VHH binders against Rho1 guanine nucleotide exchange factor 1 (rgf1). Designs and how they scored, part 6

Target 1, 188 residues: Rho1 guanine nucleotide exchange factor 1 (rgf1), of Schizosaccharomyces pombe (q9y7u6r621to808)
Amino acid sequence: KRQEVICEVIYTERDFVKDLEYLRDYWIKPLWASSCIPERKKEKFIRTVFLNALEVQAVNSKLAEALTKRQNYKPIVDNIADIFLEHVPKFEPFIRYGAGQLYGKYEFEKEKSSNPAFAKFVSDVERLKESRKLELNGYLTKPTTRLARYPLLLEAVLKYTDEGNPDKQDIPKVINIVRGFLSRLNVE

## First folded at step 24 (VHH; from b103 with S31Y Y101E)

Design b119
Fold by OpenDDE, fold request of step 25:
Structure b119 (fold): chain B 188 residues (1-188), chain A 118 residues (1-118)
Amino acid sequence: as target 1 above (188 residues)
Amino acid sequence: EVQLVESGGGLVQPGGSLTLSCAASGFTFSYHYLAWYRQAPGKKRELVAGIYEGGYTYYADSVKGRFTISRDNAKNSVYLQMNSLRAEDTAVYYCARGLYEEGPYDSWGQGTLVTVSS
């Protein structure tokens, strides 16, 4: 059961990274290349709506890579907390992202409502199979929702961790760090 | 227009230190990922270090522990502090603006030459 839960942690981490890659490849890159947003406000608009999503992606990509590497070297994963202890302290980008999320959504909707070219862009992207029938706002909320899920995921691992396993002591440390970020996120 | 101008290159002895600077203009500096690349003679251009708008950094394995990338948004500048320089660090160093580590990079500086030699 522990291995199943660990696999879920690793899988969902990779999935999260892929979600951010989706934002990168199907929204951010195309918007920079397109003319649906006037050039004079394109930079500010993209920054406002997508914030530092790519920075978050960078941080979590490293986490996902480390977890995947561990899984590949030994299918029966003995420990994951050490990996989280290394990467979770770098989660500051989540705070910066969360701080601008509401305003980003507002500006997105505003532009979508007033700019037919952009509205069409949005419609086209959201109809792609890669969107998985999820609108942009569903993806923009994923960083903050993912952050909130870490304690639950790790507690599940902890539940099936033996007393002699280092993760028994280290997982709570990771959870505490994450909760610290979550606390700040709620304030920002 | 977007401009990146590198400076600080020069001749340095092995084990020495050097700080490169890149002055940016023509865009909102604080919104963008910046990176240092280098190209040695006869070799491909390679990523040395990158820094996201919020300060998250990346380093190539070959420079970890020796190089430090930093940025000053107030000065629209990105820096590369190079310590414990080696002969193999000899290259033209370029400043670049991009979206993330793997690119794309849409703006490059002219480069500054760093020569590490006895």
Scores: ipSAE 0.917, ipTM 0.951, lowest interface PAE 0.5, mean pLDDT 96
Fold by OpenDDE, look of step 24:
Structure b119 (fold): chain B 188 residues (1-188), chain A 118 residues (1-118)
Amino acid sequence: as target 1 above (188 residues)
Amino acid sequence: EVQLVESGGGLVQPGGSLTLSCAASGFTFSYHYLAWYRQAPGKKRELVAGIYEGGYTYYADSVKGRFTISRDNAKNSVYLQMNSLRAEDTAVYYCARGLYEEGPYDSWGQGTLVTVSS
């Protein structure tokens, strides 16, 4: 059962990274290259709506990579907490991202409502199979929701961790770090 | 107009240190990912280090532990502190603006030459 929940942690981490790559490849990159947003507004608009999503992607891509390497190294994963202890302290980008979500959503809707070219862009992207029938806002909330899930996922691992395993002591440390970020997210 | 201007290059002995600077203008500096690239004679241009708007950094394996990238948003500048320099670090170093490590990069400086030689 422990291996199962560890696999879930790793799988969902990769999935989260893929979601951010979707934002990168189907929204951010195309918007920079397109003219659907006036050039004079483009920079600020993209920053306002997508914030530092790519920085979050960069941080978590390294985490996912480390977890995947661990998983590929041995069929049975003995530890994951050491990987999290290395990467989770770098989760500051989550705080920066969370702080701008509400305003980002507002500006997105505003532009969508007033700019037909952008509205068409949005419609076209969301109709792609890669969107998985999920609107942009569904993806923009994923960083904050993912952050909130880490304690639950890690607690599940901890539940099936033996006393002699280093993760027994280290997972709670990771959880505490994550909770620290979550606490700040609620304040900022 | 977006501009990136590198400075700080020069001749240094092996084991020495050097700090490169890149002054940016023409865009909202704090919104963008910045990177240092280098190109040695006869070699392809390679990513040395990158820094996101929030300060998260990336380093090529060849420079990890020796180079440090940093930024000062108030000065619209990105820096590359290079320590323990080696002959193989000899190259023209470029400052670039991009979205993330793999690009795209839409603006480049003219470069500054770093020569490591005894």
Scores: ipSAE 0.900, ipTM 0.943, lowest interface PAE 0.5, mean pLDDT 96
Fold by ESMFold2, last read:
Structure b119 (fold): chain B 188 residues (1-188), chain A 118 residues (1-118)
Amino acid sequence: as target 1 above (188 residues)
Amino acid sequence: EVQLVESGGGLVQPGGSLTLSCAASGFTFSYHYLAWYRQAPGKKRELVAGIYEGGYTYYADSVKGRFTISRDNAKNSVYLQMNSLRAEDTAVYYCARGLYEEGPYDSWGQGTLVTVSS
């Protein structure tokens, strides 16, 4: 049962990183290369809508790599908290991202409703198989929902962790750090 | 037009220190990931350090603990503080603007030479 939760932690971390890579490859890069947003506004628009998503991706791609590397060494993963303790203190980018989400959504919808070329771009991207039938706003909310899910996932791992495992003492420390970030996010 | 101008290169002794600067213009500096690359004779250009718009930094393993990247958004500048220099650090150092640490990089400076030799 413990391994099932640990596998879920690792798999969902990889999936989260892939979602941010999707934003990079199907939205940010193509928008930067396109002319559907006026050049005068393009830089600010992309920053406003996508925020520092690639900074979050940078932080979490290292977490995902470390978790995957540990899983690749052995089919049964005994410990994860040491990896989280190394990476979670670097989660400051989630705070910057969360602070701008509402305005980013507003600017995205405003441009979509007033710019036919951009509306066409949005429709074309959202119809791609890679978008998995999820609209851009669904992807843009994922960093904040991911941050909120770490305590739940880690509590589940802790529940099945015996007293002799270092994770018993270390998982609560990770959860405390994450909850500190969640509290700060609420006082934006 | 985007411009990146490196300065601060020179000759230093092993164990010494040097600070590289990169002055940026022609874009909104605070929106962008900036990086230092280097190219030693006979080698491929390699990422040395990068800094995201929010301050998150990346360092190549070969320079961790010795080099520090920083940015000053008010001065549109990125810096590389290089300490405990070794002969292996001899290279032309380039400032670059990119999307993230793996690129793509759409703007490069002309480079500044750092030579670490007795």
Scores: ipSAE 0.386, ipTM 0.717, lowest interface PAE 2.8, mean pLDDT 90
Fold by OpenDDE, last read:
Parts: C-alpha cells; sequence; structure tokens
Structure b119 (fold): chain B 188 residues (1-188), chain A 118 residues (1-118)
C-alpha cells in the first residue's frame, strides 16, 4: 500500500508539471507570438493572467525529475521525504502565483468578452485534444490546488511508513513546511 | 524598444573574479525571465545561468558553485558574478530575455568579451 501511495505522489507530480507545460506551450507561447492581444497591452495581459506559472513549472519540474529518478533506481522506493525536504523550501513561487490568481481570472474573462480575436483564440485552444476538454481557468487553478494536496498525499505515505524508516520523522517536517506556505497563501 | 546592454567584460587571470552587468530597458523588467549565455570561438552558444522574475535560478553544471546570477528589479539589471574563473570560461557573454531555459529568447544584448588567460 505504501508503494501505491508513493506512486500516486510521483505520478501526480509529473501530471502537474505537464499541466503547466500545457499552459506554456499552448497558451503563453502562442499568445506572445500572436496578434490577438494588442501589442501595447500584451505583456501586462500575459503577466496578469498567467503570472509566474513558468517559474512554478521550473521549480516543480526539478522535484518531478528527482522523484522519477528515485522511482527508476529500484522498483521499491524506500524514501521520498529527503527529496521533498530539498525542493519544498523553494515553493515561494506558489505564494506569488496565488496572490494574483483572482485578478488574473477577471482580466481573462474581460478580454475574452470584449476581444473577438482573443475569444476565437481561446475557443481554438480549448477545442484541441491537448486541452483534455478543460477550460483555461481549470488549469490556472492547478498550482494552488496542487499545493493544498501535498499534505494529504504525504500523510497517506506516512500512514503506511514503518517506525524505523527515516520518512517517519521527515515527512511531518515536509508537511509543516507546506502548511506554512498554505497559511501564507490564505493571508496574502 | 527592448534593449539589453552588457558590461563588465575584460581580461582576467585564472582563478580571478569578474562581475558582468546587463542593463535592460523598453519592457517591464520584473515580469521577465533573464539569462546569461556565452559563446566561445568555434563553439555553439550555451546557457550559463537563468533567473526567473521571482528569483528562482538555474545554472549550467560547468559553472555551478562558481557563478551566481542575480537581479535588481529596481535598477532593471541582471548580474553574473563569476568566481574561480578558468581558461575554458573565455567567451563572449550575452544577456537575453526569454520565457524559460529552453526559450524562446526574443531579445539579446551585443555581448561582452571575457578572456581568462595568464
Amino acid sequence: as target 1 above (188 residues)
Amino acid sequence: EVQLVESGGGLVQPGGSLTLSCAASGFTFSYHYLAWYRQAPGKKRELVAGIYEGGYTYYADSVKGRFTISRDNAKNSVYLQMNSLRAEDTAVYYCARGLYEEGPYDSWGQGTLVTVSS
């Protein structure tokens, strides 16, 4: 059972990174390259809606890579807390992202409603198979949702961790760090 | 228009230190990822270090522990502190604006030459 929940942690981390890559490759890059947003406000618009999503992607891609490497080393993963202790302290980008999320959604809807070219862009992208039939707003909420899931995922691992395993003492440390970020996210 | 202007290059002995600066203008500096690249004679341009708008950094393996990238949003500037310089660090160093490590990069500086030689 412990291996199952560890696999869930690793797989969902990879999926999270892929979701951010989707934002990067199908939204952010194309918007910079297109003319559907007037040039004079393109920079501010992209920043407002997508914030520092690519910074979050950069941080978590390293985490996913480390977890994957551990998983590939041997079929039975003995520890994961050491990896999280290394990477979770770098989660400050989540705070910055969360702070602008509501306003980003507002500006996105506003532009979509008033700019036919952008509305068409949105429609075209969301009809692609790569969207998995999920609208942009569904992806924009994923960073804060993912942050909130870490304690639950890690508690599941902890539940099936033996007393002699270092993760027994280290997983709670990771959870405390994440909860610290979550506390700040709710305030800021 | 977007402009990036590097400075600080020069001749330095092996083991020496040098700080490069890049002054940016024509865009909202605090919104963007910045990077330092270098190109040695006869070699391809390579990423040296990158820094996201929030300060998260990336380093090439060849410079980890020796180089430090930093930014000052108030001054619209990005810096590269280079310590323990080696002959193989000799190159023209470029400042660039991009989205992330792999690009795209839509703006480049003119470059500044760093020569490490005894």
Scores: ipSAE 0.917, ipTM 0.951, lowest interface PAE 0.5, mean pLDDT 96
Fold by ESMFold2, fold request of step 25:
Structure b119 (fold): chain B 188 residues (1-188), chain A 118 residues (1-118)
Amino acid sequence: as target 1 above (188 residues)
Amino acid sequence: EVQLVESGGGLVQPGGSLTLSCAASGFTFSYHYLAWYRQAPGKKRELVAGIYEGGYTYYADSVKGRFTISRDNAKNSVYLQMNSLRAEDTAVYYCARGLYEEGPYDSWGQGTLVTVSS
């Protein structure tokens, strides 16, 4: 059962990174190359709506890579806390991302309602199979939702961890760091 | 409109240090990922180091532990501190603006030459 939760930790981390790559490939890069946003405001608009999503992707792609390498090294993954202790201190980008979400949503909706070319772009992208029937705002909330999910997942791993396993002592340290970020996110 | 101007290149002894600077203009500097690339004679241009909007950094394996990238958003500048220089670090170094490590990179400087030789 422990392995089921560890597999969920790893699989959902890879999915989270993939969702950020979706934002990069189907939204950010195409908008950057497009003319549907006036050139004079394009940089500010993209930064306002998508924030530092690619910075979060950079941080978490390394976490996902490390977890995947551990999974490939042995048939049964016995330890994960050491990997998290290395990577979660680098989660500051989640705070920067969360601070701008409300205004980013406002600017997105404002442009969509007043710019027909952009509204068409949005409709076209959201109809793609790759969008998995989820509107842009559903993707934009994922970094904050992901951050909040780590304590739940890690506590589930801890519950099935034996006293002799280093994760027994180290998982609580990881959870404390993540909860520190979550507390700051709610203030900032 | 976008301009990136490198400076600080030159001749350096092996084991020495050098600081490269890149002054940026024509865009909102704080919104962008900035990177240093290099091109050695006969080789393709390669990523050396990058720095995200919020300060998260990336380094190529070949320079990790020896080079440090930094940015000063107030001065619209990005820097590359190069320590423990080796002959293999000889190259033209370019400052670039992009979306992330893999690009796309849509603005490049003209380059500054770093030569490491006895």
Scores: ipSAE 0.439, ipTM 0.759, lowest interface PAE 2.5, mean pLDDT 90
Fold by ESMFold2, fold request of step 25:
Order: C-alpha cells, then structure tokens, then sequence
Structure b119 (fold): chain B 188 residues (1-188), chain A 118 residues (1-118)
C-alpha cells in the first residue's frame, strides 16, 4: 500500500512535468512562431497568459528526474523524503506563477473572444490528441493544484511509514515547507 | 532591435576571478530566460549557466560551485561571477536569450574573450 502511494507520487510528478512540456511544445512555441497575435503585443500576451510556466517546469523536471532515478535503482522505493527535502525549497516559482494566474486567464479569454485567428488557433490545439480533451485553462491551473496536492500525497505515504524509516521524521519537514508556500499563495 | 552586450572579459591567471556583465535592450528583460554560453577555439558553443525570469538557475557540471549567474531586472543586466578559473575556462563567452536551457535561443551577444593562462 505504501508503494502504491509512492508510485502515485512519482507517476503524477512525471505527468505534471509532461503537462508543462505540453504547454511549451503545443502552446508557447507555436504561438511565438504564429501570426495570430499581433507582433506589437505578442511578447506581453504570451508572458501574461503562460507566466513563468517554463521556470516551474525546470524546477519540477529535476524533482521528477530524481524520483525516477530512485525508482529505477530499486523498484521497491523505501525513501522519498530526502529527495523532496532537496527540491521543495526551490519551489519559489510556484508563488510567482500563482500571483498572475487570474489576470492571465482574463487576458486569454479576452483575446479569444475578440480575435478570430487566435480563437481558431486555440480550437485547433485543444482538439489535438495530445491535449487529452483538456482545455488550456485546465493545464494552466495545474501548477497551483499540484502544489496543494503534495501534502495530501505525502501524508498518505507517512501514514504507511514505519517508525524506523527516516521518512517518518522527514516527511513532516517536507510538508511544512510546502505548506509555507501554500500560505504565501493565500490558498484558503 | 534586441541587443545583448557582454563585457568584463580579459586575461587572468589560474585561480583568479572575473565578473562578466551582459546589458540587454530592445525587449522586456524580466520576461525572459537568459544564459551564458562559451566557445573555446575549435569547439562547439556550450551552455555554462542560465537563469530564469524568477531567478531559478542552471549550471553546467564543469562550472558548478565556481561560477554564479545572477540578474538585475532594474538594470536589464545578467552577470556571471567566475571564480577559481582554470585554463579550460578559456573561451569567448556569449550572453543569450532563450525559452529555456535547451533553447531555442533567438538572440546572442557578440561575445567577450576570457583567457586563463599563466
């Protein structure tokens, strides 16, 4: 059962990183290459909508890589908290991302409703198989929901962790760091 | 219109230090990932260090612990503090703007030469 939760931690971290790579490859890069947003406003628009998503991706790709290497080394994973203790102090980018998210969504919807070429671009991308039937807004909310999910996942691992395992003492430290970030986001 | 101008290169003895600067103009500096690359004679250009818009940093293994990248959004500048310099650090150092550490990079400076020799 502990391994089931640990596997969920690892797989969902990889999936989170993959979703941010999806934003990079299917939204950000193609928008830069396209003409559907006027050149005079393209830079500001892309930054406003996607914020520092690629910075979050950079942070969490390292976490996902470390977790994957641990799992590949020994398929029954005994410990994860040491990896999280190394990486969660670097989560500041989640705060910067969350601060602009509401305005970014407003600007996205405004452009979509007033720019038919952009509306077509959005529709075309959202219909790709790679989009997995999820609209852009669904992807844009993932950093904040991911941050909030870490305490839940880690508490579940802790629940099944024996007293002699270092994770018993170390997982609460990780959760405290994450909750500190969540408090700064004012996520009630 | 986009310009990246490096400065601070020179001749330094092994073990010495230099600070490279890159002054940026023609774009909204705070929106972008910036990097330092270097190119030694006869070799391909390689990533040395990068810094994201929010301050998250990347370093090549060969410079980790010796080099520090930083940015000052108020001055539209990115810096590379180079300590404990070695002969193999000899290269032309370039400032670049990109999407992330693997690129693509769409703007490059002209470079500043760093020579480490006794």
Amino acid sequence: as target 1 above (188 residues)
Amino acid sequence: EVQLVESGGGLVQPGGSLTLSCAASGFTFSYHYLAWYRQAPGKKRELVAGIYEGGYTYYADSVKGRFTISRDNAKNSVYLQMNSLRAEDTAVYYCARGLYEEGPYDSWGQGTLVTVSS
Scores: ipSAE 0.485, ipTM 0.785, lowest interface PAE 2.3, mean pLDDT 90

Design b119
Fold by ESMFold2, last read:
Structure b119 (fold): chain B 188 residues (1-188), chain A 118 residues (1-118)
Amino acid sequence: as target 1 above (188 residues)
Amino acid sequence: EVQLVESGGGLVQPGGSLTLSCAASGFTFSYHYLAWYRQAPGKKRELVAGIYEGGYTYYADSVKGRFTISRDNAKNSVYLQMNSLRAEDTAVYYCARGLYEEGPYDSWGQGTLVTVSS
């Protein structure tokens, strides 16, 4: 059971990074290249809607890479907390993202409702196979929901961790750090 | 108009230190990823270090532990502290604005020359 939860931690981390790469490749880059947003406001609009999503992607691609390397070396992964302790202190970008998320969603909906060219762009992208039938707002929520998911996943790993395993003492430390970020997110 | 102006280049001895500065104007500095690139004579321009809008940093393997990138949003400036300089660090160093470390980059400075020689 422990390995099943560890595999879920690793797999969902890779999926999270891929979702942010999707935002980059199918939304952010194409919008920069498009004319559906007036040039005078395009830069601000894109930064308002997508915030620092690519900064979050940069942080978490390193976490995903480290977890994947651990998994590739040994089919049975004994420890993960050491990797998380190295990477979660760098999670400040999640706070910046969360702080602007509501306003970004508001600006997105406002432009969609008042700009037919942008509304068409949105519809065209959301119908792509790569969008996996999820609207942009669903993707924009993922960084905040991912941050909240770590304590649940890590507690499940801890539940099946023996007293002699360093993860027994180290997973609670990781959870505490993440909960610290979550508390700041709720206040900010 | 977006402008990036590098300064602080010069001649330095091997093992020495140097700090480069890049002054930015014409855009909302706090929204953007900034990077330092370098180009030695006859070589392709290469990424040295980058810093995201929220402060997360990236370093090329060749400079890790020796170089530190930083930004000051109040002064619209990005810096590169270079320590333990080597002859192979000799290059023109460019400040750039981009989307992320793999690019695309849409704005570049004119460059500042760093020469590491005895």
Scores: ipSAE 0.446, ipTM 0.767, lowest interface PAE 2.6, mean pLDDT 90
Fold by ESMFold2, last read:
Structure b119 (fold): chain B 188 residues (1-188), chain A 118 residues (1-118)
Amino acid sequence: as target 1 above (188 residues)
Amino acid sequence: EVQLVESGGGLVQPGGSLTLSCAASGFTFSYHYLAWYRQAPGKKRELVAGIYEGGYTYYADSVKGRFTISRDNAKNSVYLQMNSLRAEDTAVYYCARGLYEEGPYDSWGQGTLVTVSS
């Protein structure tokens, strides 16, 4: 049962990274290359709507990679907290992302309502199979949702962790670090 | 117009240190991922180090632990501190602006030569 929760932690981390890669490949890169946003405002628009999503993706790609390597090295993953202790202190990008998210959503909706070329771009992308019937705003909320999910997932792992396993002492440390970021996110 | 101007290159002994600077102008510096690339004679340009708008850094395996990238948004500048230099670090070093470490990169400096030899 512990292994089942650990597999969920690893799999959902990979899914989170894939969702950010989707933003990169189907939204950010195509918009950067396109002319549907006036050139004079394109730089600011993309940074306002997508913020530092690619910085978050860079941080969490390393976490996902480390978790996957641990899983591939040993079929039964005995511990994970050491990997999280190495990576979660680097989660500062989540704070910057969250601070601008509301305004980014507003600017996205404003441009979509007033720019027919952009509205068409949005519609075309959201109809792609790769979008999995989720609108852009659904993807843009994922970093904050993911950050909030870590304590719940890690507490589930802790529940089934033996006293002799380093995770017993180290998972609470990881959760404390994450909750510190969540507290700052709600204020900032 | 976007401009990136590298400086600080020169001749240095193996084991020595050097600091490269890249002065940026013509864009909102704080919005962008910046990187150092290098190109040795007869080789392709390769990513050395990158720094995201929020300060998260990336390093190629060959330089990790020896090189440090940093940025100063107030001075619109990116720096590369190179320690424990080796002969294989000899290259022209380029500053670049991009979307993320794999690109695309839309602006490049003219480069500064670093030569590591005795």
Scores: ipSAE 0.441, ipTM 0.763, lowest interface PAE 2.5, mean pLDDT 90
Fold by ESMFold2, fold request of step 25:
Structure b119 (fold): chain B 188 residues (1-188), chain A 118 residues (1-118)
Amino acid sequence: as target 1 above (188 residues)
Amino acid sequence: EVQLVESGGGLVQPGGSLTLSCAASGFTFSYHYLAWYRQAPGKKRELVAGIYEGGYTYYADSVKGRFTISRDNAKNSVYLQMNSLRAEDTAVYYCARGLYEEGPYDSWGQGTLVTVSS
């Protein structure tokens, strides 16, 4: 049962990183290269809507890589908290990201409603199979949703962790760090 | 227009240290990923270190533990502290603005030469 939860932690972390790569490859890079946003406002628009999503991707790519490497080492993963303790203190980018979401959503909707070229760009991207029938706003909420999910997943791992396993003492430390970030999101 | 101006290059002995600076203007500095690249004779430019808008850093394996990138948003500046320099660190070092560590990069400085020789 423990391995099922650990596999879910690893799989969903990789899935989260892939969602941020989707934002990079189908939205951010094409918009930066495009002319559908007036040049005078393109820089600010892209940074307002997508925030520091690529910084979050960079942080979590390393977490996903470390978890995957641990799993590839042998079929049963004994410990994960040491990896999280190394990486979760670097989660400050989630706070910067969360602080701008509401305004970013407003600016996105405003441009879509007033700029036909951008509205067509949005429609074209959202119709791609890679978008999996999810609107951009659905993808933009994923960093905050992911951050909130770590305590739930880690508590499930802890539940099946024996007293002699270092994860028994260390998972609560990881959870406390994540909850500290979540509390700061409420203030930010 | 976007401007990136490097300084701090020079001749140093192996084991020595240098600090490179990059002064930026013409854009909202705090919005951007900034990087140091280097180009050794006969080689392509390669990423040395990068720093995201929120302070998260990346380092090439060859410089980890020896180089430190930092940024000062109040001064619109990016720095590269280079310690324990080796002959293979000899290169022209460029400051660049990009979207993320793999690019695209749309603005480059003129470069500053670092020579490590005894």
Scores: ipSAE 0.448, ipTM 0.777, lowest interface PAE 2.5, mean pLDDT 90
Fold by OpenDDE, fold request of step 25:
Structure b119 (fold): chain B 188 residues (1-188), chain A 118 residues (1-118)
Amino acid sequence: as target 1 above (188 residues)
Amino acid sequence: EVQLVESGGGLVQPGGSLTLSCAASGFTFSYHYLAWYRQAPGKKRELVAGIYEGGYTYYADSVKGRFTISRDNAKNSVYLQMNSLRAEDTAVYYCARGLYEEGPYDSWGQGTLVTVSS
């Protein structure tokens, strides 16, 4: 059972990273390359709507890679807390992202409603199979929702962790760090 | 117009230190990922270090522990502190603006030469 919950942690982490890659490859990069947003507004608009999503992606991609390497090295994963202890302290980008999320959504809707070229762009992207029938706003909320899931996921691992396993002591430390970020996210 | 201007290159002995600077203009500096690349004679250009708008950093394995990338948004500048320099660090170093580590990079500086030699 412990291995199952560990696999879920790793799988969902990779999935989260892929979601951000979707934002990167199908929204951010194309918007920079397209003319659907006037050049004079493009920089500010992209920053406002997507914020530092790529920074979050960079941080979590390293986490996902480390977890994946551990899993590939040995099918039975003995520990994961050491990996989280290394990477979770770098989760400051989540705070910056969360702080601008609401305003980003507002600006996105405003542009979509007033700019037919952008509206078409949005429609086209969201109709792609890669969108998985999820609108942009559904992806923009992924970072904050993912951050909130870490304690639950790790507690599930902890539940099936033996007393002699280092994760028994280290997972609570990781959870505490994550909760610290979550508390800040709620304030900002 | 977007401009990146490197400075600080020069001749240094092995084991020495050098700090490169890149002054940026023509865009909102604090919104962008920045990176240092280098190109040695006869070699391909390679990523040395990158820094996201919020300060998250990346380093090539060859420079980890020796180089530090930093940024000062108030000064629209990115820096590369290079310690424990080696002969193999000899290269033209470029400042670049991009979206993330793999690119695309849409703006490059002219480069600054760093020569590590006894």
Scores: ipSAE 0.917, ipTM 0.951, lowest interface PAE 0.5, mean pLDDT 96
Fold by OpenDDE, fold request of step 25:
Structure b119 (fold): chain B 188 residues (1-188), chain A 118 residues (1-118)
Amino acid sequence: as target 1 above (188 residues)
Amino acid sequence: EVQLVESGGGLVQPGGSLTLSCAASGFTFSYHYLAWYRQAPGKKRELVAGIYEGGYTYYADSVKGRFTISRDNAKNSVYLQMNSLRAEDTAVYYCARGLYEEGPYDSWGQGTLVTVSS
């Protein structure tokens, strides 16, 4: 049972990273390369809507890689808390991202409603199979949603962790760090 | 127009230190990922270090523990502090603007030469 919940942690982390890669490859890169946003406002628009999503992606990519390496090393994963203790303290980009979400959504909708070229771009991207029939806003909320899920995921692991396992002591430490970030996110 | 201008290169002895600077203009500096690359004669250009707008950093394995990338958004500048320099660090160092480590990179400086020799 513990291995199952650990697997879920690792899988969902990779999935989260993939979601951010989707933003990178199908939205951010194409928008920089396209002319659907006027050049004079492109930089500010992309920053406003997507914020520091790529920085978040960079941080969590390293986490996902470390977890994956651990999983590949042994079929039974004995510990994961040490990996989280290494990477979670670097989650400051989540705070920066969360602070701009509401305004980003507003500016996105505004541009979509007033710029036919951009509206077409949005329509085209969201019709791609890679979108998984999820609108951009559904992806833009994923960083904050993911952050909020870490305590639940890790508590599930902790539930099935034996007393002699270092994770028994270390997982609560990780959860406390995450909750610290969540507390700040709610304030900013 | 986007412009990146490197400075600080020069001749240094092995074990020495050097700080490179890159002055940026023509864009909102605080919005962008920046990186230092280097290219030695006859070799491919390689990523040395990168820094995101929020300060998250990346380092090539060959320079970890020796080099430090930093940025000053108020001065529109990115820096590369190089310590414990080795002969193999000899190269032209370039400042670049990109989206993330893999690129794309849309702007490059002209480079500054760093020579590590006794």
Scores: ipSAE 0.917, ipTM 0.952, lowest interface PAE 0.5, mean pLDDT 96
Fold by OpenDDE, last read:
Structure b119 (fold): chain B 188 residues (1-188), chain A 118 residues (1-118)
Amino acid sequence: as target 1 above (188 residues)
Amino acid sequence: EVQLVESGGGLVQPGGSLTLSCAASGFTFSYHYLAWYRQAPGKKRELVAGIYEGGYTYYADSVKGRFTISRDNAKNSVYLQMNSLRAEDTAVYYCARGLYEEGPYDSWGQGTLVTVSS
């Protein structure tokens, strides 16, 4: 059972990174290359709506890579807390992202409602198979929702961790760090 | 017009230190990822270090522990502190603007030469 929950942690982390890559490849890059947003306000608009999503992607990509390497090295994973202890302290980008999320959504909707070219762009992208029938706003909320899920995922691992395993002591440390970020996210 | 201008290159002895600077203009500096690249004679250009808008950093394995990338958004500048320099660090160093580590990079400086020699 422990291996199952560990696999879920690793799988969902990779999935989260893929979601951010989707934002990068199907929204951010195309918007920079397109003319659906006037050039004079393109930079500010992209920053406002997508914030530092690529920075978050960079941080969590490293986490996902480390977890994947551990899994590939040994199909039976003995420890994961050491990896989280290394990467979770770098989660400051989540705070910056969360702080601008509401305003980003507002500006996105405003542009979509007033700019037919952009509205068409949005419609076209959201019809792609890569969207998985999820609207942009569904992806923009993923960083904050993912952050909130870490304690639950890690507690599940902890539940099936033996007393002699270092993760028994280290997982709670990771959870405390994540909760620290979550508390800040709710305030800022 | 986007512009990146490097400075600080020069001749230094092995084990020495040097700080490179890159002054940016023509865009909102605080919104963008910046990176330092280098190209040695006869070799391909390679990523040395990168820094996201919020300060998250990346380093090539060859420079980890020796180089530090930083930025000052108030001055629209990115820096590369190079310590414990080696002969193999000899190269033209370029400042670049991009979206993320793998690119694309849409703006490059003219480069500044760093020569490490006894």
Scores: ipSAE 0.916, ipTM 0.951, lowest interface PAE 0.5, mean pLDDT 96

